# Ledger of designs, part 178: VHH binders against o75319

Target 1, 181 residues: o75319
Amino acid sequence: GNHIPERWKDYLPVGQRMPGTRFIAFKVPLQKSFEKKLAPEECFSPLDLFNKIREQNEELGLIIDLTYTQRYYKPEDLPETVPYLKIFTVGHQVPDDETIFKFKHAVNGFLKENKDNDKLIGVHCTHGLNRTGYLICRYLIDVEGVRPDDAIELFNRCRGHCLERQNYIEDLQNGPIRKNW
Below, E stands for the ipSAE of ESMFold2; O stands for the ipSAE of OpenDDE; V2 stands for 0.75 times the mean of E and O plus 0.25 times the DockQ between their complexes.

## First folded at step 12 (VHH; framework vhh_4orz_3)

Design ic3 (at its last look DockQ between E and O 0.85; V2 from the best seeds 0.77)
Fold by ESMFold2, look of step 12:
Structure ic3 (fold): chain B 181 residues (1-181), chain A 120 residues (1-120)
Amino acid sequence: as target 1 above (181 residues)
Amino acid sequence: EVQLVESGGGLVQAGGSLRLFCAASGFTFSDYSMAWLRQAPGKRREWVALITSGGYTSYADSVKDRFTISRDNAKNTVSLQMNSLKPEDTAIYFCARYSDDDLGTPFDYWGQGTQVTVSS
């Protein structure tokens, strides 16, 4: 039942803050029940997430969970002082307009409420790459006016891994600007 | 052992309705998101509807507003209500378990499928 996602072990747990933004990306933390199939150095729990963020001298002010499941960890495993938002995002395909709108709305709301601090929005899907990278880049392109290739390069560099799915990359580079910002 | 068994397929006229059922066993059904996929002759298998353990739903554009996925966690079943059927809905329909594994396979278990044929 507690199947480790394919290649999850091969990805850096947490990226770096994306300069000029309030974003940081990471792979899904896994609750304790997954750990029997992991070496100690491979573990990445909800607690480990917060320790790694603190080691970067950063603080999370919101976690946006893009997974289309809740079996990886429970919101109760997170510090109650950090808001948690689930946006069920179907994988393997470019997110639909409703999902993109929800993400933009959540980010814009956070920025208003946190204009007087420097807390970060943590974003993850299962691997912290494709769905995560797509939605962060879509926000930067549509709302902040960042050029597609610059958004993708910034994400890839700060995540420490490149976006992998070509349909996401193609949509970001050559797809329409979404007017829901 | 994970087992998914579809039923309810058959022949139906265009504009008609059909309801598919899926019985699940061999896993903790309430922990998993579930899906219906279809494969038309000569086409790739594609998902048409998804439902989370808590009842949140998503649909492919081609079936939105015509199909409704639902689940009963007490009975370990998933259903697909198909309304306003079109000849292009003709396919083998599969019940599947959604993995949410963005790098691996998106569906890790499915059944043998049930045939739906929509006549003009």
Scores: ipSAE 0.645, ipTM 0.849, lowest interface PAE 1.5, mean pLDDT 91
Fold by OpenDDE, look of step 12:
Structure ic3 (fold): chain B 181 residues (1-181), chain A 120 residues (1-120)
Amino acid sequence: as target 1 above (181 residues)
Amino acid sequence: EVQLVESGGGLVQAGGSLRLFCAASGFTFSDYSMAWLRQAPGKRREWVALITSGGYTSYADSVKDRFTISRDNAKNTVSLQMNSLKPEDTAIYFCARYSDDDLGTPFDYWGQGTQVTVSS
């Protein structure tokens, strides 16, 4: 499983914390087997992820992996101190209500359990952009009452890249609010 | 070399059942999600079922509760049990490897396909 995702190298490895939230988005870290196909400066491993987070003076408290594959890295590649949650999310299409609910539930659970710290919720898909951006924005819109355009702008700015899938953007802007229970 | 070989297609009457099989080789099968896609005449290819290495499954709305995807990692096989078949299920069915490449081709390999024809 060493195929580098298309354009993966073109995206910033790690975004910035989204102000007013506990979210940070990043592209998928790749396990060592991918390194032979990458220049050293292009490598982004699970270890690199944590190093980059630390460079921002932040700490991850949860990783939500939205990829629909297990080929990129193994949960065992992560520190045991950081919970890892897999929410298998099919790409290209708007996540279904069950997926949205799972994401919201995970986020709310984390926030409830982590009131005493400032650890971040790290969210990623393949590029940490479309599925990641959609679900984060969906949460901000549905749960926090943020205006869709504001949520999208905030995510894009902090991620350093813009959501690319029009169906996601359209659903966020004009789609129905999803129930939170 | 990655190879996917489908089998099990055929002609069946509406309401009938078929079971498709796919034999995979040339890669670490257990590392990849697998899929079944189909292409009806004059229509674009669409995925109908996905399965992760661990057995988590997803289905297109059109086949939910009728189709069941499964896999055997020891045998490098993926199967599609198709029940309550409808004429609109008529298509060439492809076994595919799902890479989850969001900005690229998420199905990076697929077989030659097997014809499924459902008569009224």
Scores: ipSAE 0.846, ipTM 0.926, lowest interface PAE 0.6, mean pLDDT 95
ESMFold2 (binder alone), look of step 12: mean pLDDT 83; pTM 0.834

Design ic4 (at its last look DockQ between E and O 0.75; V2 from the best seeds 0.75)
Fold by OpenDDE, look of step 12:
Structure ic4 (fold): chain B 181 residues (1-181), chain A 120 residues (1-120)
Amino acid sequence: as target 1 above (181 residues)
Amino acid sequence: EVQLVESGGGLVQAGGSLRLFCAASGFTFSDYSMAWLRQAPGKRREWVALITSGGYTSYAKSVKDRFTISRDNAKNTVSLQMNSLKPEDTAIYFCARYSDDDLGYPFDYWGQGTQVTVSS
């Protein structure tokens, strides 16, 4: 069956917009088949995602899904008006240069095409924390020139939870800048 | 009940090839990424290859360009073509369902495994 990820319920479903950016992070929404294993107040569906974003007076312009599975929800569960991009990203390990490049390219493409609005880039993995946080921070560091610690702090504060994986944190703080092209 | 049954293991000389198979049942196969794991004596279990339902693949650095994971969603099977085998590839190989659990173990089911032994 559809197993709820470990500690998924413990994480805020949706973070806050990261000031100075178009990023917002959230945990993976779960399709209806998961609801039978959750209390009503614990449910977080694709529909709930959009409702919560609206409650923040924001609008999603792009969803970047970093999970390495398709079991959580289907792109068809999302409004057709919001582009969905899948970047299969293996968990637990630092994303490779190709993954990083894909992410940066997607973000830059979005920003280029959405200069006339204030729509957000929604990014999620399973918990919307480690892979999500790493790639967002990697972008801020490599592309925007943000100090690693500042990027991490900003993400953690806005997500409402801190990056947990030391290898990710270490790479962000001390790892090399990755090519932007 | 989720079941994963591996086959195809055996003894092979270094430089040789093997093809492992996995038959999956008890779940919607096409909804899940699948993986091959291996565990060598005295070592922890490690993932070797991953494949999404759509056929996107990832490999551990140690096996990249030598191993190829594939799947047949119509038959509920996963395969691992292992070429240019090395003695360090000796291990029990497990077919596993990839759950993408970030905080927990990201594989929620695996088979009994099949022994692969590569002699020098």
Scores: ipSAE 0.815, ipTM 0.912, lowest interface PAE 0.6, mean pLDDT 95
Fold by ESMFold2, look of step 12:
Structure ic4 (fold): chain B 181 residues (1-181), chain A 120 residues (1-120)
Amino acid sequence: as target 1 above (181 residues)
Amino acid sequence: EVQLVESGGGLVQAGGSLRLFCAASGFTFSDYSMAWLRQAPGKRREWVALITSGGYTSYAKSVKDRFTISRDNAKNTVSLQMNSLKPEDTAIYFCARYSDDDLGYPFDYWGQGTQVTVSS
């Protein structure tokens, strides 16, 4: 069960804070048992995640894990002071409305509870790109009224990698209007 | 080596029920999410049900509320209970291991399949 996700090594571990938002995206951190298959410079553990966030002079206030698996790390590998939320998100297809609703609800709750600080919402899937980019952009478009192309460009620039799935891009640009609540 | 062996397929009348079984070996079963896929005549293979190691489930819209995926981590088995079957459910059904890969194909192993035929 310690196989490294395909091309996971090719992606920047942590992106930059997305200006004008409370989001930061990253690839899935891997618990220590995966490190036997990694060179030291390739490692990216839960501890490494928090060190990299601190190096950016930022602080995480919530981690939203979008993976459809529980094998990469355990919530217990994270500091107890950082809330963790798993939203099992089926990959390769546009997330269903229930998943989108759960994400919107979680972000709205965080923003309300954290209006008096500057903590970030960390979001990841396996590579921190397709599912992560889709749901962040969907939130920005539907809830904050950001234009689709602007949301996508902002995500791509701050993640350091472009959102790749055409069905996600098409849905963000031209998909149906969705209710938020 | 990873092995997934399906069973329980057969012929059933529309409106009927059938239960499929999958025996898994050659990997730490309890670490992986699992799936049932199907391939209908003339169509591409599609997933119909997913289950995480902890028992969280997701279903394709076409089978929601009619099919139930379950697993037994102690026995390394996955099951698919299929109720209210329709002729369009006719397909070869495959048990698959889910990799959760964003970039490549998200199913990295599957069995030889078991035929399910739903007659009018």
Scores: ipSAE 0.699, ipTM 0.870, lowest interface PAE 1.4, mean pLDDT 92
ESMFold2 (binder alone), look of step 12: mean pLDDT 84; pTM 0.845

Design ic5 (at its last look DockQ between E and O 0.84; V2 from the best seeds 0.76)
Fold by ESMFold2, look of step 12:
Structure ic5 (fold): chain B 181 residues (1-181), chain A 120 residues (1-120)
Amino acid sequence: as target 1 above (181 residues)
Amino acid sequence: EVQLVESGGGLVQAGGSLRLFCAASGFTFSDYSMAWLRQAPGKRREWVALITSGGYTSYADSVKDRFTISRDNAKNTVSLQMNSLKPEDTAIYFCARYADDDLGYPFDYWGQGTQVTVSS
């Protein structure tokens, strides 16, 4: 069925734009079929996502969906035509090099194509925290040269929740810089 | 009630092949990503292969290029072709439903498992 992901209700729907970057992180929006299991104030639909982004005076130019499932919503459920990219990312383990490459490639492509606007890259996994935080931080560290602890602090502050999986944190802090090729 | 039933396990010489099957019932199979897990004696259960409803696949490094996961959404089955088997592949193999919950356990249902033993 339409089971609500564990603790999904406990997380802020949408974070804040990360200053000095084009990123904003959020938890997975849920299509209407999930709303039978939610109180009105707990709902966070694809439409709600776009309304909340507009409330921050921002605009999405790309959504990167990191979930390893297609049951939460379909791209057609989005209220606006926005470029959408699915990168199937296995959870609970540090994303593999191919996944990291796909993410970096997508971000770099977006930045080239959108150099003349201020649109954001929206990134989500299921909770918008662990896989999302890892890949955003990995990009900032490897491509932008941000120190690991600074990238993690920036993500945590702007998401409104801290990265929780220790294997991700350890890899970001102590792993070598990964190549962009 | 969600049910996952594995079959096809057995004893195989190193270098041999086996094909495992899983029959699924009690849920909308085509909505879910599916997995094969394994548990070797004295070790933690680990996933070895994942497949989305649309057929995208991922493999653990230890089995990449040797194992192939596939599914038949019309028959509600998932299978695992296991080639070039090694003694290290000896384990109980479980069919599992992938939950994609970062904070919970990543698999929410699995079967009783089928034993695979690879002799040298």
Scores: ipSAE 0.631, ipTM 0.846, lowest interface PAE 1.7, mean pLDDT 91
Fold by OpenDDE, look of step 12:
Structure ic5 (fold): chain B 181 residues (1-181), chain A 120 residues (1-120)
Amino acid sequence: as target 1 above (181 residues)
Amino acid sequence: EVQLVESGGGLVQAGGSLRLFCAASGFTFSDYSMAWLRQAPGKRREWVALITSGGYTSYADSVKDRFTISRDNAKNTVSLQMNSLKPEDTAIYFCARYADDDLGYPFDYWGQGTQVTVSS
């Protein structure tokens, strides 16, 4: 199960913290079994993730994994001190209300429990772009009241790549606000 | 070599039921999410059901509450129970391995398919 996702290598492994938020987006780290198909400089393991976060003088307090597979890495590959949350999210389509609610609930729970620190919520899908960007933006729009275009711009800028899926962008810009309870 | 072999298709009357099976080999089955896809004549292939290694499931709106996907990791099998079948369910059904490739086609292997025909 070592198929490298399409264009995975073309995306920055880790974005920047989104100012005014606790979010940071990154592409999926790949477990060791993938390394044989990658040049050394292309490798991005769970360990590399944490190293890169530290290089930014940040610390992860939660990882939200939005992939709909378990083949990329195992939760056991992560430090035990960092909670790992899996929200199975089907790609290519706008996440359903249940998925959105799960994400919001997780974020709100984290923020409530982590008021005394500045740890980040790391969010990723495969490329850390489309599903990741949508749900982060959806949160900012629905919960924080951010203007859709501002949320999208902020995410894109911080991730270093732009949301690519038009259906996601369209839903963020023109779709209904989703319930927060 | 990855192989997926479907079975269980056939002709059924509207309102009837079918159960499709898929036998997988050539990879660590329990590492992958699996799916059932279908392709009706003149239409693009679409996923109808997904199941993670741990048994979490997702369904296309068109088949929700009628279809049930399940898997047996010990036997390397995926099943699709199709109830309350409709003529619009007529298609070739494919068992597929879900790779979760967000940019490319998210299914990297699928079988030869099995024909399901629902008559009015």
Scores: ipSAE 0.843, ipTM 0.926, lowest interface PAE 0.6, mean pLDDT 95
ESMFold2 (binder alone), look of step 12: mean pLDDT 84; pTM 0.851

Design ic6 (at its last look DockQ between E and O 0.82; V2 from the best seeds 0.79)
Fold by ESMFold2, look of step 12:
Formats: structure tokens, C-alpha cells, sequence
Structure ic6 (fold): chain B 181 residues (1-181), chain A 120 residues (1-120)
């Protein structure tokens, strides 16, 4: 079967736009086949994602999917007008430099192409916390010059849940600035 | 009912090669990312190779360019070609199903393992 990710139900589906950035974070939406294992109030589908974004008076211009799997939903479940980018990111370890580079390249490309609008970059992993929080914060630190603790605090507040994986937090706080832009 | 059965382990000399096989059953194999893990004596279990359902692969730094993971969705198998083996590669190797969970253990099923021993 279609197993629900452990503790996925415990996390808010979608965060809030991070002020001063183009980012919004969310947990992985689950396609209809997972809904047999969910109460109606627990469901969070690709359609639900877009409804929740519109409820915030925002619009997605890109989705960056960081999961290392393709079983949760298919890109075809998303509106055709929203670009989708998969960056396979191995969990539980600090993302490698190639992954960080791909993320930065994608964000920089989006900002260039969307300089005349206010559309958001949606970023998710499985829970929308650790890999998502790490890469957003890594971008803010390395590219925007944000202090590590300020980036982490901003992410945590806007996601509505704290980045929890200690090795990620330690790398953000004490690790080197990455020069792979 | 999920079953993962490893085979192909053995004793090889340093610099040699070995190919491991994993037979999967009890789930829709083509929907899942798969992995090879290893556990050396006295060490923690670590992943060495990952492969998505679509064939994208990732490797631990210690095995990059020496190991190749592959899968055959028609036969429900995962393979690990191990070249240029070193004594440090000595371990029990496990085939595992990757869950991609952030908080829980990221592998939700694994087999009994197959022993690989590399002598110097």
C-alpha cells in the first residue's frame, strides 16, 4: 500500500509567505490514492495546495519538489501553468553541494524570469521542514547574506513548525558559506 | 508480506568485483525508490546507493565511481555492481525500500542482508 509518511498528519499543510523573500513552504501534497488512509480533515491534495495559496492572496510561479521519490503525486496533478522542478534530495544528511547548487540555480533563474511579478516559489520535501528549511535557509544565507539564526527564525515562524534536524541546524549556523552559485 | 531477499555476497580480494542482487515482492516495486545499505562490524548502518523508480541514482562519497546501483522493474530486482573493492567495504549489505520520511528512519523495509568480505 500507499503508506502515509510518519507524522505527516501533524504538520500544517502550508506555511505563510516568508516576508522579504519569494518563498513559501509546505508539506508534500498527497494524490487521491492516499486518501483512503486519511480522515477528510487530514487530506491535503495538489488541488488543496493551490486553494490554500489562493486563500492567502498569493500565486505560485514555481514548485520545487525536494523529495527523493515520485510516489506522492505526479506533476500532471498540478495546473499546467505552474512550472515544476524536481531536485532529488537525499534526506537525513546535509544536502550535498550539487543539490545546493541546483536549488540556488533554480531560485536565481526564477527571480530573473519573474522580476516583474510577485509570484512565489513553493518548496516542499516530505514534511516541508528539514530539507525544505535547510535549502531555503542556505539560499538566504549564501546568496542574500542573511544571518543564520535570522534565516532559521524566519523559516520557523513562517512555516509554523521548527526546523528540527540538528545536523542541518549546526551546518547552517557553523558551516561554511557555499560558493556554488 | 513485503519481502526483500539479497544474494551474491562472498569473499573477494582487494581490487576485485562483486555483484549483489535483491529480489522484491509484496508491494508495487516500480512505485518505490530503493537502496543498498551496509553495516560494517562495530559500525552504524549506512546507505551506499539509492535509485528512484525512474532510474535516478545517488551514491555515498565512499563508493562513488566504484559502485553502480541498477534496477529491473520487470523482474522486481535491484542490483549493486561493486568494483575496485577495498577492505573497508567489508560489511553486511542490505537491500532496502526508501520511504523518504524526514523524521522517521528513511528506510521502511530491508532484507536479511548478504555478507561481503574483502581481504587484503
Amino acid sequence: as target 1 above (181 residues)
Amino acid sequence: EVQLVESGGGLVQAGGSLRLFCAASGFTFSDYSMAWLRQAPGKRREWVALITSGGYTSYADSVKDRFTISRDNAKNTVSLQMNSLKPEDTAIYFCARYSDDDMGYPFDYWGQGTQVTVSS
Scores: ipSAE 0.693, ipTM 0.871, lowest interface PAE 1.4, mean pLDDT 92
Fold by OpenDDE, look of step 12:
Structure ic6 (fold): chain B 181 residues (1-181), chain A 120 residues (1-120)
Amino acid sequence: as target 1 above (181 residues)
Amino acid sequence: EVQLVESGGGLVQAGGSLRLFCAASGFTFSDYSMAWLRQAPGKRREWVALITSGGYTSYADSVKDRFTISRDNAKNTVSLQMNSLKPEDTAIYFCARYSDDDMGYPFDYWGQGTQVTVSS
């Protein structure tokens, strides 16, 4: 069967909307096959994701899945009304320029097409922390001109957990700005 | 029981080619990304190639444009075509299941490995 990711249960399922942005980060929802390995209160399904978003009086307009696997859930588990975008992102290492560009392009496209609403861009990796945090911060830094430390602090505060990977943090703080085209 | 069985390793001269194979069983193969790892003497195990269920691929910088990972979901197999081999490619090569666990080791199963030796 499917293994629960290490420490997955320790992380808040859904963060808060990042003020001044359309971003919200969450850990990967798990399909039903995982539930047998979880206590009821630990379960976090695709359905639960949407319920929790609604509880915050928010609505998802796009889900960006950064995981490099398809074992967690299927796009079919999501409402058809919410676009789903997969950006395969290898864990543990800083995303490459192509990945960064894909992410930025997706975000910009969404913002362009959703000027008339306040729907959120939901972003997740496995824990909704490192890859998710890096790419969101990378966007804020490169596209919105946010100071790196401010971007990181904002993400950490809203996610309820801090970026953990030093290589990601170092790249955000001291790495070059990536091209936006 | 998850099983991964590698084959195809051997001795080859620098500049030569090898093709590794992996047979997977004991799980829904198409649900998982797969990988090839390698471990050289005295070095830590490293991934060299990844492939998603749909065929999206990623490579370590050291093997880009030389190695090609592929899979056959109907046969539950993963392959690694290794071209332009170098002595530094010498290692035990492992077929691995990629779990994408971020806080742990992102490979949850791997085979016994197959020795690849590239001579100068």
Scores: ipSAE 0.873, ipTM 0.933, lowest interface PAE 0.5, mean pLDDT 96
ESMFold2 (binder alone), look of step 12: mean pLDDT 83; pTM 0.832

Design ic7 (at its last look DockQ between E and O 0.81; V2 from the best seeds 0.75)
Fold by OpenDDE, look of step 12:
Structure ic7 (fold): chain B 181 residues (1-181), chain A 120 residues (1-120)
Amino acid sequence: as target 1 above (181 residues)
Amino acid sequence: EVQLVESGGGLVQAGGSLRLFCAASGFTFSDYSMAWLRQAPGKRREWVALITSGGYTSYADSVKDRFTISRDNAKNTVSLQMNSLKPEDTAIYFCARYSDDDFGHPFDYWGQGTQVTVSS
């Protein structure tokens, strides 16, 4: 059967909107098949995601799924009105330039097409932390010119959890700016 | 019970080719990304190729353009075509299920492995 990711239950299901941005990070919602392995209060389904977003008086305009698997949920589990974008991102290692570019391109495209609303870009990996945090911060640093430490602090604060992978943090703080085109 | 069984390993000369196979059972194969890992003597196990259920692939830099991972969801199989083999490719090769667990081991199951030896 489907195995619950390690420590998945320890992380807040949904973070807060990052002020000054359209980003919100969350951990991966799990499809129904996982529920038998979870206490009711631990469950976090695609439906729960949208409910929690609404509770924050926000609306998702795009979901960027960074996981490198399809075992967690199906795009069909999401409302058809919310675009779903998969950017397969290998865990544990710093995303490559192609992945970074794909992410930036998706974000910029969304912002261009959604100037008339305030819908959010929901980003998640497995825990909505490391890959998610890296790519969001990478965008803020490379595209918005945010100071690396400020970007990291902002993400951590809004996600309610801190980036943990040192290679990601190191690359954000000291790595080169990646091309935006 | 999840089972992964590798085959196709052997001895080959540098510049040669091998094709590895993996038969998977005990889980919904099409739900999972699959991988090939390898472990050379005295080195840690490393992934060399990944493939999603839909066929998206990723490769380690050391094997790019030489190795090709593929899968057949109807047959529950994963393959690794290895071309232009080098002595440094010598290792035990493992078929693995990729769980994408960020804190746990990202490969939650793997087979017994198959030996690949590339001679100079």
Scores: ipSAE 0.792, ipTM 0.901, lowest interface PAE 0.6, mean pLDDT 95
Fold by ESMFold2, look of step 12:
Structure ic7 (fold): chain B 181 residues (1-181), chain A 120 residues (1-120)
Amino acid sequence: as target 1 above (181 residues)
Amino acid sequence: EVQLVESGGGLVQAGGSLRLFCAASGFTFSDYSMAWLRQAPGKRREWVALITSGGYTSYADSVKDRFTISRDNAKNTVSLQMNSLKPEDTAIYFCARYSDDDFGHPFDYWGQGTQVTVSS
């Protein structure tokens, strides 16, 4: 039934808060049904996610799920107090303008409604690296005016793994600035 | 084992329509997003339509408004309705299971394909 994504076990479950931003990136948590295919030390459940965030003295105020599937966990596996937003994002290709707009809109809305706290936006795709890194960096570049190489370096350092998909990196460095917020 | 079997391919005149079917077995079909891919002569394989288990759909720009992906979770089938066909739609069409994997190929199983040839 519930196949473990390739190389999912090899990636740190949760990164560190990106300084100067409200972002934290992580790989997809896996619901209990996947655990029969995992050694105990390999498990990373929705509960484990929140425990790890708490260990960093942080709190999630929004989870943005970029996966193009609903099989990994259900939103009801998350604490009811944490808003959840699904943005179906096709992998392996640079996200389209509609996807980028949805992401920017969600982040801007969160920042406005949470200006009086320090809660974080948790972002994940399947591995918390390529789609996640692209959209976070796209936001920092387009909305916050961060230089592409600085955004990428910040993401890589805080995620604990480097963005590797060349078409994403090329688009961030040399592609158009988007005005879709 | 996972099996995906395509059918419905054939020869059709430009402007015509064709409906492809895919029968799935060996896995819990309703848990997975599904896709149609195609490979034209001399081109790389590309996805043309995706559908989640809940019915959310995405299309490549080249087929938007002409192709419609649908699924029947009770019959374990996925379909592709292809309208207003053009010669550039000529390809082998593959039914695929979407894994959402960022590192390998995002499709973890696909069938042998069915040939669609659009003449004009």
Scores: ipSAE 0.668, ipTM 0.856, lowest interface PAE 1.4, mean pLDDT 92
ESMFold2 (binder alone), look of step 12: mean pLDDT 84; pTM 0.843

